# Designs tried in a protein design chat: VHH binders against Serine carboxypeptidase-like 19 (SCPL19). Part 8

Target 1, 268 residues: Serine carboxypeptidase-like 19 (SCPL19), of Arabidopsis thaliana (Mouse-ear cress) (q8vzu3)
Amino acid sequence: SLLVKSLPGFEGPLPFELETGYVSIGESGDVELFYYFVKSERNPENDPLMIWLTGGPGCSSICGLLFANGPLAFKGDEYNGTVPPLELTSFSWTKVANILYLEAPAGSGYSYAKTRRAFESSDTKQMHQIDQFLRSWFVKHPEFISNPFYVGGDSYSGKIVPGAVQQISLGNEKGLTPLINIQGYVLGNPVTDKNIETNYRVPFAHGMGLISDELFESLERSCGGKFFNVDPSNARCSNNLQAYDHCMSEIYSEHILLRNCKVDYVLA
Below, E stands for the ipSAE of ESMFold2; O stands for the ipSAE of OpenDDE; V2 stands for 0.75 times the mean of E and O plus 0.25 times the DockQ between their complexes.

## First folded at step 1 (VHH)

Design z5 (framework vhh_7z1x_3)
Fold by ESMFold2-Fast, scan of step 1:
Parts: sequence; structure tokens; C-alpha cells
Structure z5 (fold): chain B 268 residues (1-268), chain A 122 residues (1-122)
Amino acid sequence: as target 1 above (268 residues)
Amino acid sequence: QVQLVETGGGLVQPGGSLRLSCTASGFTFDDYAMNWVRQAPGKGLEWLSGISWNSGSISYADSVKGRFTISRDNAKNTLYLQMNSLQPDDTAVYFCAKDLWYESSGYDFDYWGQGTQVTVSS
């Protein structure tokens, strides 16, 4: 793991503790899942621990750290067209909770797979990988085993979040170690997003680092390079576009300044 | 070439016992969890039991807990299911299934054997 002392766009050292690292999962360690971990600013030893799932393949969990419930936001009146400056929010969930932001499945953010088979994903596989990730993560972070634990996510994660809770509970029942002190789950913004994207916007988001290479490749394959006026019966293309829409909506709907900002070196 | 071969099925009377074996080849057997799954006539697949790569974690479906025992011999690349107190509703084709993981998922399998028939007749 790596302690992160500064972030691009934030002046000076971070006033909160941020750790990043990889957890190997899968057969023979063929999947490497990347995480961001922010300790509670109040009382990390006793405050809840929550894993936050960004919502689907290709979205970086750094969006949660910067945009959804983390300690950072863009400075509105100081944007100059080069690097968007960042500032601390007056309230973030990390004021009262430890938050573990997971890049899942492989291909999301910095998470990767060592084989083609390991890159293949499904809701079921992702739910199991989250449980496997957590068992391994708690072995490396035993000081958090006793904290009340929650699984969190947005509306795109609505299927994954409850499924992950079920897999954690099943794992506990099966005797998987360590036992996870699971207390429940939370869903943020459970409303639907009906954005329709143009052919230009998907390549642009990829070029800017706002979506992963894997999501972009999946969109190219499933949608045939056409990302607008998609046949709703093409489930794979529609699902990939929902993942894209969700990732982008977390940025644009919560931070109005991002519409006028270039963030290609801040986001993974 | 991955191959799983089940043996040991057959006809037994209610209350009887059978031991199933599954011989694995084409992969590193002790890197993966292994599972037993069955399919009764006209019904869907039912997961029965799973065992981790090192036998450190073992789990059972409620329908067979206390009656069936899963075990593995990594030196022989073989998975076993000891079935006791068999009931007519245990009649099914029994499949050996390789998990995607070193811990049993109970549902996420990439390779299956051909199955072995177990018939429990009154």
C-alpha cells in the first residue's frame, strides 16, 4: 500500500489520510483490484467503515473521492482553463466515516486482470470479487475488523450493492475468514439518469481519462462505434452506455464547474 | 485440456450410502475450490457443497448438511462426496464443478464434469 500526501490540483499536503493499494484476487492472483482508502477525520478506530462502489465497469472510484462523498471539490471562481484547482468541502462523509473506494471490476480505473478470462465480468462475478477483495483487505487492515461495516454505492450499483452484501453474509455463514462485521448497505442517488450521449462525447471522455480503456473498448465493441440513437434492444451496448452515463453524471451533476474544466491529469 | 470425471453413482435404497469421486486433470487442482452440484429430473441445478483449495473452508446446502461430507485429496487430484442417509428426493445427476476461485463461491464455476446418476428408490 502507499500513503498519498498530495494530489494534483490541491495546493500543499493533504489534511486527511489517504492510502492507495492493490489487492490480488482470483485464481493465482490474476486480478488486481485498486483502492483508495480515506480514514475518518473524527475517530477512525470506532467510526463506521464503508466500501463505496462507484457503479459499473470503467468508472474510476476517484470520482467518489472527488465528487460524490469525499473531502474535495473544485474551486469555482479560480478555474483558469489549465488545471482545475481543488479545495476541501465543508462536509464530506469522511468527516464521520472511513471510506474504502474500490475500483471494480478489473478494467475500472487502475484495476486490471492478467488474463483475458479474468477480464470477463458479470454482476455475479463482481459480487464475488468484492467479497474476496474484502476478506483479503481486512487481513492487511485487522485494526478495522471490529468497526461496523457497510456496503455503499449509487443507483447504478443498485444490483451490485445488495448482491455484495448477500455474498458477504454467505461467506460469513460458510466460515470464510475473517468474519466481516456487516451491518447493511446504503444507496446514494437512487434516481435514474436518462442521458443520451453523442458519438463525440464517449471518445472525448476516454481521451480525458474520465472512463477506463476497458469501458471504452467495450463500448466500441458492443455499440459498433455508434453511441447515439442506440437500439434499446441491444442490451450490451445499452448497459455499457448506462455505465458511461453514470460515471459522467457523478462528475457533471454534483460539480457544475466540471462542464468548464479540463481534468485529464487529476482523474484515473 | 481441463477434465473432471465423476464416478461412484448408482442405485441405493432409502437410508443407504454412496461415495462419489471426481478426478481432475488439466489444471492445478490445489489452486481452486471444488464444488458438488446436482440436478433432479425436471428441476434446476442445486449447489450442495464446496471446499476451498486447502480444505480450510467447507460449506453445505441446508438440504444435505449433516448427511453429506465433502473432502479432497490434492495429491491424487480427487474430490469426494460421502452421502449418508439417502432419501428419494436425493435422486439426481451429481456434478463435480471447478470454482473460479480458491474459496468456494457456490455459484461461479468454469468447468463441469459429465455427471454421475444417483437413484434412491423405495
Scores: ipSAE 0.000, ipTM 0.172, lowest interface PAE 15.7, mean pLDDT 73

Design z6 (framework vhh_7z1x_3)
Fold by ESMFold2-Fast, scan of step 1:
Structure z6 (fold): chain B 268 residues (1-268), chain A 122 residues (1-122)
Amino acid sequence: as target 1 above (268 residues)
Amino acid sequence: QVQLVETGGGLVQPGGSLRLSCTASGFTFSSYAMNWVRQAPGKGLEWLSGISGSGGSTSYADSVKGRFTISRDNAKNTLYLQMNSLQPDDTAVYFCAKEGYLFTKYSHFDYWGQGTQVTVSS
């Protein structure tokens, strides 16, 4: 595993403990699952431990670290079409919990498979691989085995999260070691800031050429670079945001408004 | 820098077939979902198909389901679209697009190819 002292987009050393690494899954070790592990800033020895699942390919566990419940957030007015700058959030769950962000299935983020057969995924296979990952991870992190353990994820993980809990419970009953102290699960995005997310959509659309330079300049001037919590009396900003919404709705058909992350979590 | 290059477009008669390719560079190809999108003359963008990074999951627009097949070869960093039973209204510029890393409610394609023209005409 690797202790990470700095991240692209964040100025200076990280004020929290971040570990990354791979865990080999399967009999032949033909699947390598990548994780980010953030220790609690309060009391890591006793605070809850949660694994966070964010969705399928194209929506890596970085989503959880940045948007769901992690210590980092985008810095609003500095996005320029490259990697957005990052800042600390005061509402991070890592102030009171240890969080393990897993990139699953193989093909998500840095997780990979060594054979074509190993890349064939299903909801059931993913649930089994999550259980295998956890058993192996706890062997290498025995100091956390007694902490209350939870499985968490966003709505894209709605089928996977309950299924993973079931696999963990069945494994415990079958005598698989180490015994996992599973207490429950959580679904949702409790710390995702809808307004901050919206603020980055406008610069992204401009960077992609989906809105004109004229419209983007008008939005920057009338809205002061902030496209959320707009004062209703600021008619110019409100009108420009309506023009943005109209433009985006004309460009995208109903199909391309759907998030690709959820495709891996439907029954097929 | 990220680069996506489409090839395989051209003129084909109704009922014919074409295979489009998109060669990717500058990122870990197998870690990202890939998509095909087209734009017909005088119309907006139409999403056609998507494939997960591993290739384990695919999805299709109703207009092309059963006629088009998306696939990928991660060893070659290449995305494919096999198009069968082509119709005149399939005439469009075809783009490959990479899914972004940012979590949002909407699909954000952060990089696009330049497009390849497909013309279906007798």
Scores: ipSAE 0.000, ipTM 0.108, lowest interface PAE 17.2, mean pLDDT 71

Design z7 (framework vhh_7z1x_3)
Fold by ESMFold2-Fast, scan of step 1:
Structure z7 (fold): chain B 268 residues (1-268), chain A 122 residues (1-122)
Amino acid sequence: as target 1 above (268 residues)
Amino acid sequence: QVQLVETGGGLVQPGGSLRLSCTASGFTFSSYGMNWVRQAPGKGLEWLSGISYSGGSTSYADSVKGRFTISRDNAKNTLYLQMNSLQPDDTAVYFCARHPKYYIGTYAFDIWGQGTQVTVSS
């Protein structure tokens, strides 16, 4: 693997840790899959680990790193045929999670196959290759084996993402090592109901260690498990949600680490 | 040991009704939000409905709003989906899914059932 200290288009050293490398997979080691790995800026040792898959045979997972959930974005300047300038984004998921961007199948980005037959792909083959990639990747990165693990992708990856999770789970059941701490998956879908999304943000923040057990319990009791469209006259729920909002706003302000924002029910 | 099992699928004619059930085991069912998701032949996953841990809050995708009803029985560790006015394009494999402790995107489900087939055909 290679630690990347700078990128073309970004002025100065990278303010986050980026690793790149290849993992050999296939029966004969005839497929080489390339990855970008961005460690959490908060606590890599304990924060969730997610693999991000891009849909479509020719798509590069670097699209997630640059456009969706990673720490970099293109500057708003006009493209003039030279190296495009990059800037940091304040809404990156890497503020609270480790993200592994996989270029799959072979032929995507820097990933390649050593033979014509190995280059051939199908949904089922890709699901198996993702599992093979992860088993090998965790052998090389044993420090992440206990982190809660998720598979993520855009909505165009609808078959691949759940299929990969199934292969991982079956492999665990069959005794394949190392055991992958798979917790679930996420798909990007812009038509998802905002109220459901909003209601689950509080459990997410608690699970991520962003709010205290006391605040979470107080929110559950005072808000009755409903954290959207709250009655303004419910002062206890409103005050607890204000404390919650204060902590969560830190992710979008001055790149402050969220784990330092442990607020409880007594905080004004 | 953590498991979700769907039942209640089958063949039904257009305009008909089905009730799907999802039985949970191996975890504290009453502590988690639950969801229904489907996958039609040749299409991606579509989120249909969600319900809070207590059952006090529910939400639905526009495609099923007014026709489908999500509910739960925490004493029986069971999630339900009542499906009315079924249409041929409701033909899909239906999955129940647990909302994770960690939410990192629009759909974030950590435990899934194996699915139950619903076929709507005349």
Scores: ipSAE 0.000, ipTM 0.122, lowest interface PAE 16.0, mean pLDDT 71

Design z8 (framework vhh_7z1x_3)
Fold by ESMFold2-Fast, scan of step 1:
Structure z8 (fold): chain B 268 residues (1-268), chain A 122 residues (1-122)
Amino acid sequence: as target 1 above (268 residues)
Amino acid sequence: QVQLVETGGGLVQPGGSLRLSCTASGFTFSDYYMNWVRQAPGKGLEWLSGISSSGSTISYADSVKGRFTISRDNAKNTLYLQMNSLQPDDTAVYFCARDYRWLTSPGYFDYWGQGTQVTVSS
């Protein structure tokens, strides 16, 4: 594992402890799952430990750090093609809890698989992989095995979170080691309807400086706060949503180009 | 159930061309940014190209820029990769991969196809 002492976009050393690393799972270690681990700023030894499953299928767990439950947020400045500035947030859950952000399944964020079959994903396979990840993670972090443990998630993870809890509980009952001190789960804003998530993404992109104030104001006025399943006769809203799509796609393209045409999942 | 199925791979001589297709089902294809990725024997994954949901934004890795062309047909739920001027180093399994279009996270993929083998030999 690696202790991270600074991050692009944040001036100076981090005032919280951040660790990143990989955990090998699957038969013969053919799946490598990446995590971000933020220790509680209050009392890491006794405070709850939560694994946070980020919303949206395949969404990077870095979204959890930025979705108001971690210590960092993008400043509300306009996106200008450079790394957005980061600032501390006073409402971070890491003020009172240890949070482990998992990038799952393989193909999400930095997580990868060594074979095509290992890349195959389903809800049930992901639930099993989360359990396997945790058993292995606790072997490397035995100091946290006694902390009350929770499975948490937002958005799409509302479908995965209860299933992961069930797999952990069944594994405990079967005598899998180490025993996980599972106390329950937390759902921040589970997505049962993608329309709800889509409407959230536009305000989030604006708040994080990924789209301009001008575009956001135009979207609010023309779309009336509804950014999905737009009336076909509403050309102004449709045109503004197309501009939003273009901006988000350009962010993705610029990220790839800045990394010399490589994405985070490629090992060099 | 999300499915991505690649076709069009095969054996080709250096300097030759192949066109790969990826047929999508189980989701609204026109809502998603799509990518091509490859894995050569004994090496890691390499991202090659990406295309936005509408097709208006396209990006390429330096290793394939000018030789490969990504495109899509949303009416047919199909992603394409036209590969020209193939070199022995292009030998790999080629995968198509889906991004979650509305998320603010750049470049992370949630579903992959089975892959199609491309061999550039002799």
Scores: ipSAE 0.000, ipTM 0.126, lowest interface PAE 18.4, mean pLDDT 70

Design z9 (framework vhh_7z1x_3)
Fold by ESMFold2-Fast, scan of step 1:
Structure z9 (fold): chain B 268 residues (1-268), chain A 124 residues (1-124)
Amino acid sequence: as target 1 above (268 residues)
Amino acid sequence: QVQLVETGGGLVQPGGSLRLSCTASGFTFSSYSMNWVRQAPGKGLEWLSGISGSGGRTSYADSVKGRFTISRDNAKNTLYLQMNSLQPDDTAVYFCARTIYVRYSGYEYYFDYWGQGTQVTVSS
């Protein structure tokens, strides 16, 4: 695993502890699940630990870190045409809880499978893999084994979240080790402003090299820095946002450094 | 049910060409972006190319740019990969995959259905 000391868009060192890493699961280690782990800013040794599952198959858990209950948010009034600025949130759950953001199933975010068969997913398989991930994660993080543990997620995770809790409980009953101190689950939705979210995702993609300089410049010029509530009569902006959408829909998240997606867009 | 079936693999000499096909069924093909992914012996998965639902936009990994061309025929529910100037390091199992977009992930996409794969061997 890695301790992350800084993030693009946030000036200076992070005032909280962020760890990222992979956990191998599956019959022969044929699935690698990626996580972001933020320690509580209050008392990580005793505060609750929650795993946060984002909505739907293939959702990136980074949405929870940046847009739901994590310590960082995009700064809505400070966009200046570069990497979008990040700010601390006053309402982060990480003020009082340790949060483990899991990218599941394989194919979500940086998580991947080594074979096609291992890549196949279902709700039941996901629930099993989450349990397997947690047993392995606690072996590597034994200092958190006694913390009260919760499974959390958004509304699209409504079936997966309670199913994962049941799978964990059954594993405990069967004597699987380590014993997980499961206390319950939480269901919620990201508390994001869709307009702010949309406005920052475009420059974020550019800052990460996911879209070309030419496309980004064209978007800035035609859209005037606003990538939401676009007047349909502004055909240049609408066409460029369509090019952005198609570019992003074809980029695999593991290729975050892929640049110049070579899509048609309107210049000037 | 959703099915993706690849064909067109085989043995080819360095510098040769192959065209892979992927026939889709069980969903509205034109509504989904499609991708080609490969796995070389002893290696992980490598994304190669993607194409939008309409076919109007394409993208490629640096390793195959200029040599491979992705295309689709929505009337036939078929995805293609034209592979030219094949090299020994292109030897791999090639998969077609369907992309879904999750609304709360502005740059995150997932491959939810995969074909069985077709073997391409580039050897003398």
Scores: ipSAE 0.000, ipTM 0.131, lowest interface PAE 16.2, mean pLDDT 72

## First folded at step 2 (VHH; framework vhh_7z1x_3)

Design z12a (from z12 with E102Y; at its last look DockQ between E and O 0.03; V2 from the best seeds 0.00; counts 0 for: pae E 17.8 > 2, grease 27.4 > 24.2, SAP .816 > .668, placed apart)
Fold by OpenDDE, look of step 2:
Structure z12a (fold): chain B 268 residues (1-268), chain A 124 residues (1-124)
Amino acid sequence: as target 1 above (268 residues)
Amino acid sequence: QVQLVETGGGLVQPGGSLRLSCTASGFTFSNYWMNWVRQAPGKGLEWLSGINTGGGSTSYADSVKGRFTISRDNAKNTLYLQMNSLQPDDTAVYFCARSYLYVGGYTKYWFDPWGQGTQVTVSS
């Protein structure tokens, strides 16, 4: 592990404690998971500990640190070819919590696998790997074992976080050590039931007045309420979906109340 | 069990060509959009190309547009990626991935499952 005292783009020393490192997981140690650990700025010994999982899958949790709930953010000025400046965030959750930003699975950020086999992952495998990571991490950070522990995440992590919590709980029941003081989980803009939430995009758009009653009715009739993996031969449905796309062309799909920013993620 | 298996990777010289295949099993292949993605050493995942259920609609990342061609044979439950004019920067593990759900061109996909990947190395 490494204590990070300064960062390019940030003037002076960091006013919070940042640790980075790798944890080897798997029976053969074929997976190395990288993490960013920011201690609570209030009371690390008593404040909750949260592991944060960025979605994608495959996105680095540095996105959580810099773009979500962490203590740092880019100042937001247009890039001018120099090192982008960083600033402290006023809304950082690290003001009241210890946050462990995990890059998982292998291939996310600086996390990697030593073999092709180990590089293979699934949602279920990731849940297990998170549990393994945590138990190993706690061994090296025993001072945090007793802290109330939470699992957090956003986007695709909505599929991972509940399962990870279940896996942690199951491990505890099975007597795995150290016992993790799991209290619950939190999710931001999560993927949950893909079928429901994807199909809900159309009625949601209608409800928000982004599409007309006429288009909505046409979509329902022509697509039969299914707005994904549509039959290409169904020209009516396809055309109506194209009209829908046109109406949504300037909408930020991740959050319709926010500006459609230039920043995007390939698989998030 | 839903499964994707990639084949066709290998070592090629710059300017060379490869054709990747992905065989699907455990689901109705023809009902799903399919994709190719890759991960180069030390880099993140990169989406390359997608194709709709019937194969009549395709899309490409700018990095591969004009060089790569995605296609599918639903009768064989197989997805293809013809890669031409390969360059060293194309060296990566290539994966086929199923689009779980897709609403429209301005919405994001979710991919599930992924194959094991096939290594493509472009070197002199």
Scores: ipSAE 0.008, ipTM 0.221, lowest interface PAE 9.2, mean pLDDT 89
Fold by ESMFold2, look of step 2:
Structure z12a (fold): chain B 268 residues (1-268), chain A 124 residues (1-124)
Amino acid sequence: as target 1 above (268 residues)
Amino acid sequence: QVQLVETGGGLVQPGGSLRLSCTASGFTFSNYWMNWVRQAPGKGLEWLSGINTGGGSTSYADSVKGRFTISRDNAKNTLYLQMNSLQPDDTAVYFCARSYLYVGGYTKYWFDPWGQGTQVTVSS
């Protein structure tokens, strides 16, 4: 796991604790699920813990952080196709709750599977994977096992949110450990602006070390900071975006050891 | 140079059928998952369906399951959506979208070309 001290678009160090990491799940550890974890600002030891599930096109689990209930928001009046500055919100749920923002299933955000069979999905498989994720996550975070626990998500998460609660409860009944102190679920409204999230993805991948400085700088120079609806006559931007796409595809083919894309992908 | 072009939209009567096509160019189509997404007037984006690289695994939103069928022809670099039993609330702009890896009801986010969309209108 990693404690993140800064984010692209936010000036200075974060005034809250942000942890990111992967949890291996599935048969033989063939699925890697990425998460963001924000501790409560009030009393993380006693405040509720929630896993927040986001879904739908154009959004990653960052949408929970930025558009639903997390501590940050884009400054909306300055958005012009580039990543707008981030500011703190006054109504974040993380003022009084610890929140995990899970990227699931494999293929969402930075989450991936190592085999094609592992990418096969159904609602039931997703629900089981969320339960597996939580049991493994709690092993590495035992200080949170006694906190009241909730599953939350947007309306695109449909049956997944209640189904995950049922899978957790069944796992407890079957004696799966650690026992999860499940209390229920919460549903919220989805984020709908695909262009803001899409355009944030490239600088966020750079800030997390998934692409090289050289590739990111080449993307910024050639594309002017806009990575969607790109002018097809702009060959440099298009080539750099294809190098980015190839790099992200190569990362998803890696086993547990992720690597940065090399500079040579920028020149394709 | 990466492009996705949707065709096959139009006006159709309630209960009718329509087949959308999406032609891909500028990338190796068979290496990527493909998706259909729609945007109804005054509403946000709704993911509808996804299909894996070989076409053997498909996924559908509950709102279209049983009525819509996604398919692909990798030899023709073309993605399809067969839409049956159309109703007025299916009226939307329909987009195809490339993803690196997409499984189930969640999507992986990166800059990925979206088509410019094709209008589907279901009305008497």
Scores: ipSAE 0.000, ipTM 0.111, lowest interface PAE 17.8, mean pLDDT 70
ESMFold2 (binder alone), look of step 2: mean pLDDT 81; pTM 0.829

Design z12b (from z12 with S59Y; at its last look DockQ between E and O 0.13; V2 from the best seeds 0.00; counts 0 for: pae E 16.9 > 2, placed apart)
Fold by OpenDDE, look of step 2:
Structure z12b (fold): chain B 268 residues (1-268), chain A 124 residues (1-124)
Amino acid sequence: as target 1 above (268 residues)
Amino acid sequence: QVQLVETGGGLVQPGGSLRLSCTASGFTFSNYWMNWVRQAPGKGLEWLSGINTGGGSTYYADSVKGRFTISRDNAKNTLYLQMNSLQPDDTAVYFCARSYLEVGGYTKYWFDPWGQGTQVTVSS
């Protein structure tokens, strides 16, 4: 592990404690998971500990640190060819909690696998790997074992976080050490059931007044309430969905309150 | 059955070029982002490049940026990797991998499935 005292783009020493490192997981140690650990700025000994799982899957947890609930953010709006400046955030959850930003699975951020097999992942595998990571991490950080522990995440982590909590709990029941003081979990804009969520976009749009009552009714009738993976031979439904798409063309689907910028995610 | 098959690997001298192909079957190729990953001897897996469904957006690791070009032909269900200015440290098994999931218009880079890989050896 490494204590990070300064960062490019931030003037002076960091005013909070940041630790980074790798944890080897798996029997053969073929997976190395990287993490960012920010101690609570209030009371590390008593404040909750949260592991934060950025979604994707496969997005770096640095996104959590810099773009979500961490103590740092980019200061500038546009890249000017120089090192982007960083600034402290006023809304950081690290003001009241210890946060462990995990890059998982392998291939996320600086996390890597030593074999192709180890690089392969699944939701279930990731849940197990998170449990393994935590137990190994706690061995090296025994001072945090007793802290109330939470699992947090956003986006696709909605599929991972509940399962990870379950896996941790099961591990505890099986007598795995150290016992993790799991208290619950927190989700932001989570993916749960893709089909349900996708399907709900239409009634949501209607509820928000983005589509008319007439179009909504037509969609319901023609599509039978199923607005995803529709039969292309159903011309009426297809046409109505096109009308829907037209109405939604200016809406940023990831966050309807933000500007619709066409930027694809870059991973790794 | 969902399957990816890589071809085009071989022995090449430093400074040389190779073009890898990956043929997809068993799924609607045009609906998925695709990726190239490699593993060098004694090293871990390294993501190299990704391409979106339509081919309009491409992404590269710093290690190959400016030298490698990813492309796709959806009509042929084929992914390509043009590799120029090859170096000895580019020696590796190269895999194509499908991005597992698209959420909200963004493809997530959870890879499934993988191809069997094709060997690329750069040596004088």
Scores: ipSAE 0.007, ipTM 0.226, lowest interface PAE 10.0, mean pLDDT 89
Fold by ESMFold2, look of step 2:
Parts: C-alpha cells; sequence; structure tokens
Structure z12b (fold): chain B 268 residues (1-268), chain A 124 residues (1-124)
C-alpha cells in the first residue's frame, strides 16, 4: 500500500491521510482490486468503517472519492473536456468515519485481472469478491477489525450492496477469519451539488450516532422521509432541517467532539 | 459465436501513429457500449476509452486524452482507436470489449466479451 501525499489537480499536500493499494484475490491471485482508503479525521480507531461501492464510468477510478461523501470535490461545476481542479469539501463523511472506496469488479478504474476468465463477472461473483477483499484487507489492517462496519453505495448499485452484506454475514457464520463486525448497509444517490442534501444523509447521520433519536424521529415525522427540496410552507420540517444543519456544522467544525442534537435545540 | 477481433497493432517509433480496428460478430453491435482496454508489461488492465451505442458520446482516460480518438461504424460492426503521439509507455496489448455502460445510470462495470488483443510496441 501507499500513503498518498498529493493528487493531480490539488494544490499542495493533502491535509488528510489517503492510502491506496491493491488486494490480490481469486483462486490463484488472478484478480487485483484497487482501493482508496481515507481515515476518519475524528477518531479512526473507534469511528465506524465503511466500504463504499461506486461503479460509474468516465472518472470511475476517483468518482467514488469525489462525488459520494469524500473530502474532495471538483472546483468547477460542469465537465468541459478537461478535469477541473480539486478542492476540499467543507463537510465530508470522512470527518467522522473511515471509508474504503473499492474499485470493483476487475476492469473498473485501476482494478484488473490477469486472465480473461478472471474478468468474467456476475453479481454473485462480485459479492463474493468483496467479502474476499475485505478479509484480506483486514489482515493487513488489524487495527480496524473491531470498528463497526458498514457496506455502502449509490442506489444504482442495486442488490450488490445488500448481497455483499449477506456474503460477509455468511462468511462469519462459516468461521471465515478475521470476523467482520458487520452492522448493516447504506444506499444513496450521487450528489453533484454539495449544498443539496439527499434523503440518505440524514438516516446515515443517525445510524452513526451523530444526531439524537429524538431529532431523527422528529425529522421523519415532519418531513415524511423527504429531507431535500422541502415545501417551504412546511414549517415543522424546515425547522427540524435547520436544527439538523446546525448540529452537523457544529460537529464537523469541532473535529474532536461529537454532540448529539436534541429536539429542544430545534425550537430555540 | 460472439467474437471481437482486433487488428492494426505493430511496432512504431515514438511520436508515431497507429489505428486499431475491432470487428464484431454474433451480436447486435449497435445495442452495446464499446471500450478499449490495454495491458502494459508488468501492469494490470487499464481502461482507455469508451463510446456509447450511437457514437454520440466518447470517454477517455486522462493518460490518453487528446492523443487517442475512439469511433465506431455501426454499419460495419467495427470499433476504431486512432492513436497519435505514441510514447514508449503506450506499449501494451490492446483489447476491445463490450459493455452495458450508461453515464448516470445503474450498471456494473463489466466487460464481456473481449477480443484476443493486438500488440502495440513503441520503441526505437
Amino acid sequence: as target 1 above (268 residues)
Amino acid sequence: QVQLVETGGGLVQPGGSLRLSCTASGFTFSNYWMNWVRQAPGKGLEWLSGINTGGGSTYYADSVKGRFTISRDNAKNTLYLQMNSLQPDDTAVYFCARSYLEVGGYTKYWFDPWGQGTQVTVSS
């Protein structure tokens, strides 16, 4: 593996720890899966660990890191035939979680296979390969094996994300080691404007313990499960979203302290 | 049988040009995205370029952008890669591959079938 200190398009050294590398998998080591790993800025030893699965085209080797929930964004707004410069986002999930960005299956980004047979793929094969990748990756990163673990991806990943959770759980049950502390999965849509929240970020923040049960339940009740482009006349939903925004901005700006937001903060 | 056959590889001097062709048979070529992928000595497979079903949208890896041009002729079931300003680090086996890739839609990044590959060597 490699600790990356700079990236093309980003000025100066990276202010976060980025590791890249390959994990060899398959019967005779004939598949090499590439990953990006960003440690939590808060408490990497105890914060959740998540693998994020994105299989998009174009800049697919870096798009999971840039467009899903990572610390970087393109400086421009639109593709114009040249990759725009990179800049830091103000709020990323890597401020409070460790995230692996896996390029799978073979042929995605920098991931490759040594034979054409190894390049043949199916949803089931990919799910097994993710489990194999994780077991091998945890052997090389034993300090993370106890962290609460999640599988995530965009809603375009279909059944691959839940299927990977099932394969990990089955592997644990069958005695594969190291045991993975699997807690569940998260599905989300890509976000192209960092100022627009998706419906998945609020439940994710609750699942990570970043907002209180009371605030989350109030958000669900008042907003009907829709946390973006809210009807302006729905004052209760709008007030709860404002409290959510204030809570999240305070947590991220402190970097060290986690504060659970309470319902009464909403009305003050 | 579904087949992809690459031609046009060979030895070329640095700064030179080559045009690769990939002829498809056994499937409806115009219904699929097509791609070029290479494998350099001692490296894994690298995706280079992709083209949608009609040829209206093209995509390139940064390593080849501005030097390589993908195109297709659906009437001839043929995919092309025009490679200009070739350098020694372009030395590789070049494959064409079929995929179901749509920008912005759900997909697996999955190539099936593959061609046999054609060797490109850039050296003096």
Scores: ipSAE 0.000, ipTM 0.141, lowest interface PAE 16.9, mean pLDDT 71
ESMFold2 (binder alone), look of step 2: mean pLDDT 82; pTM 0.840

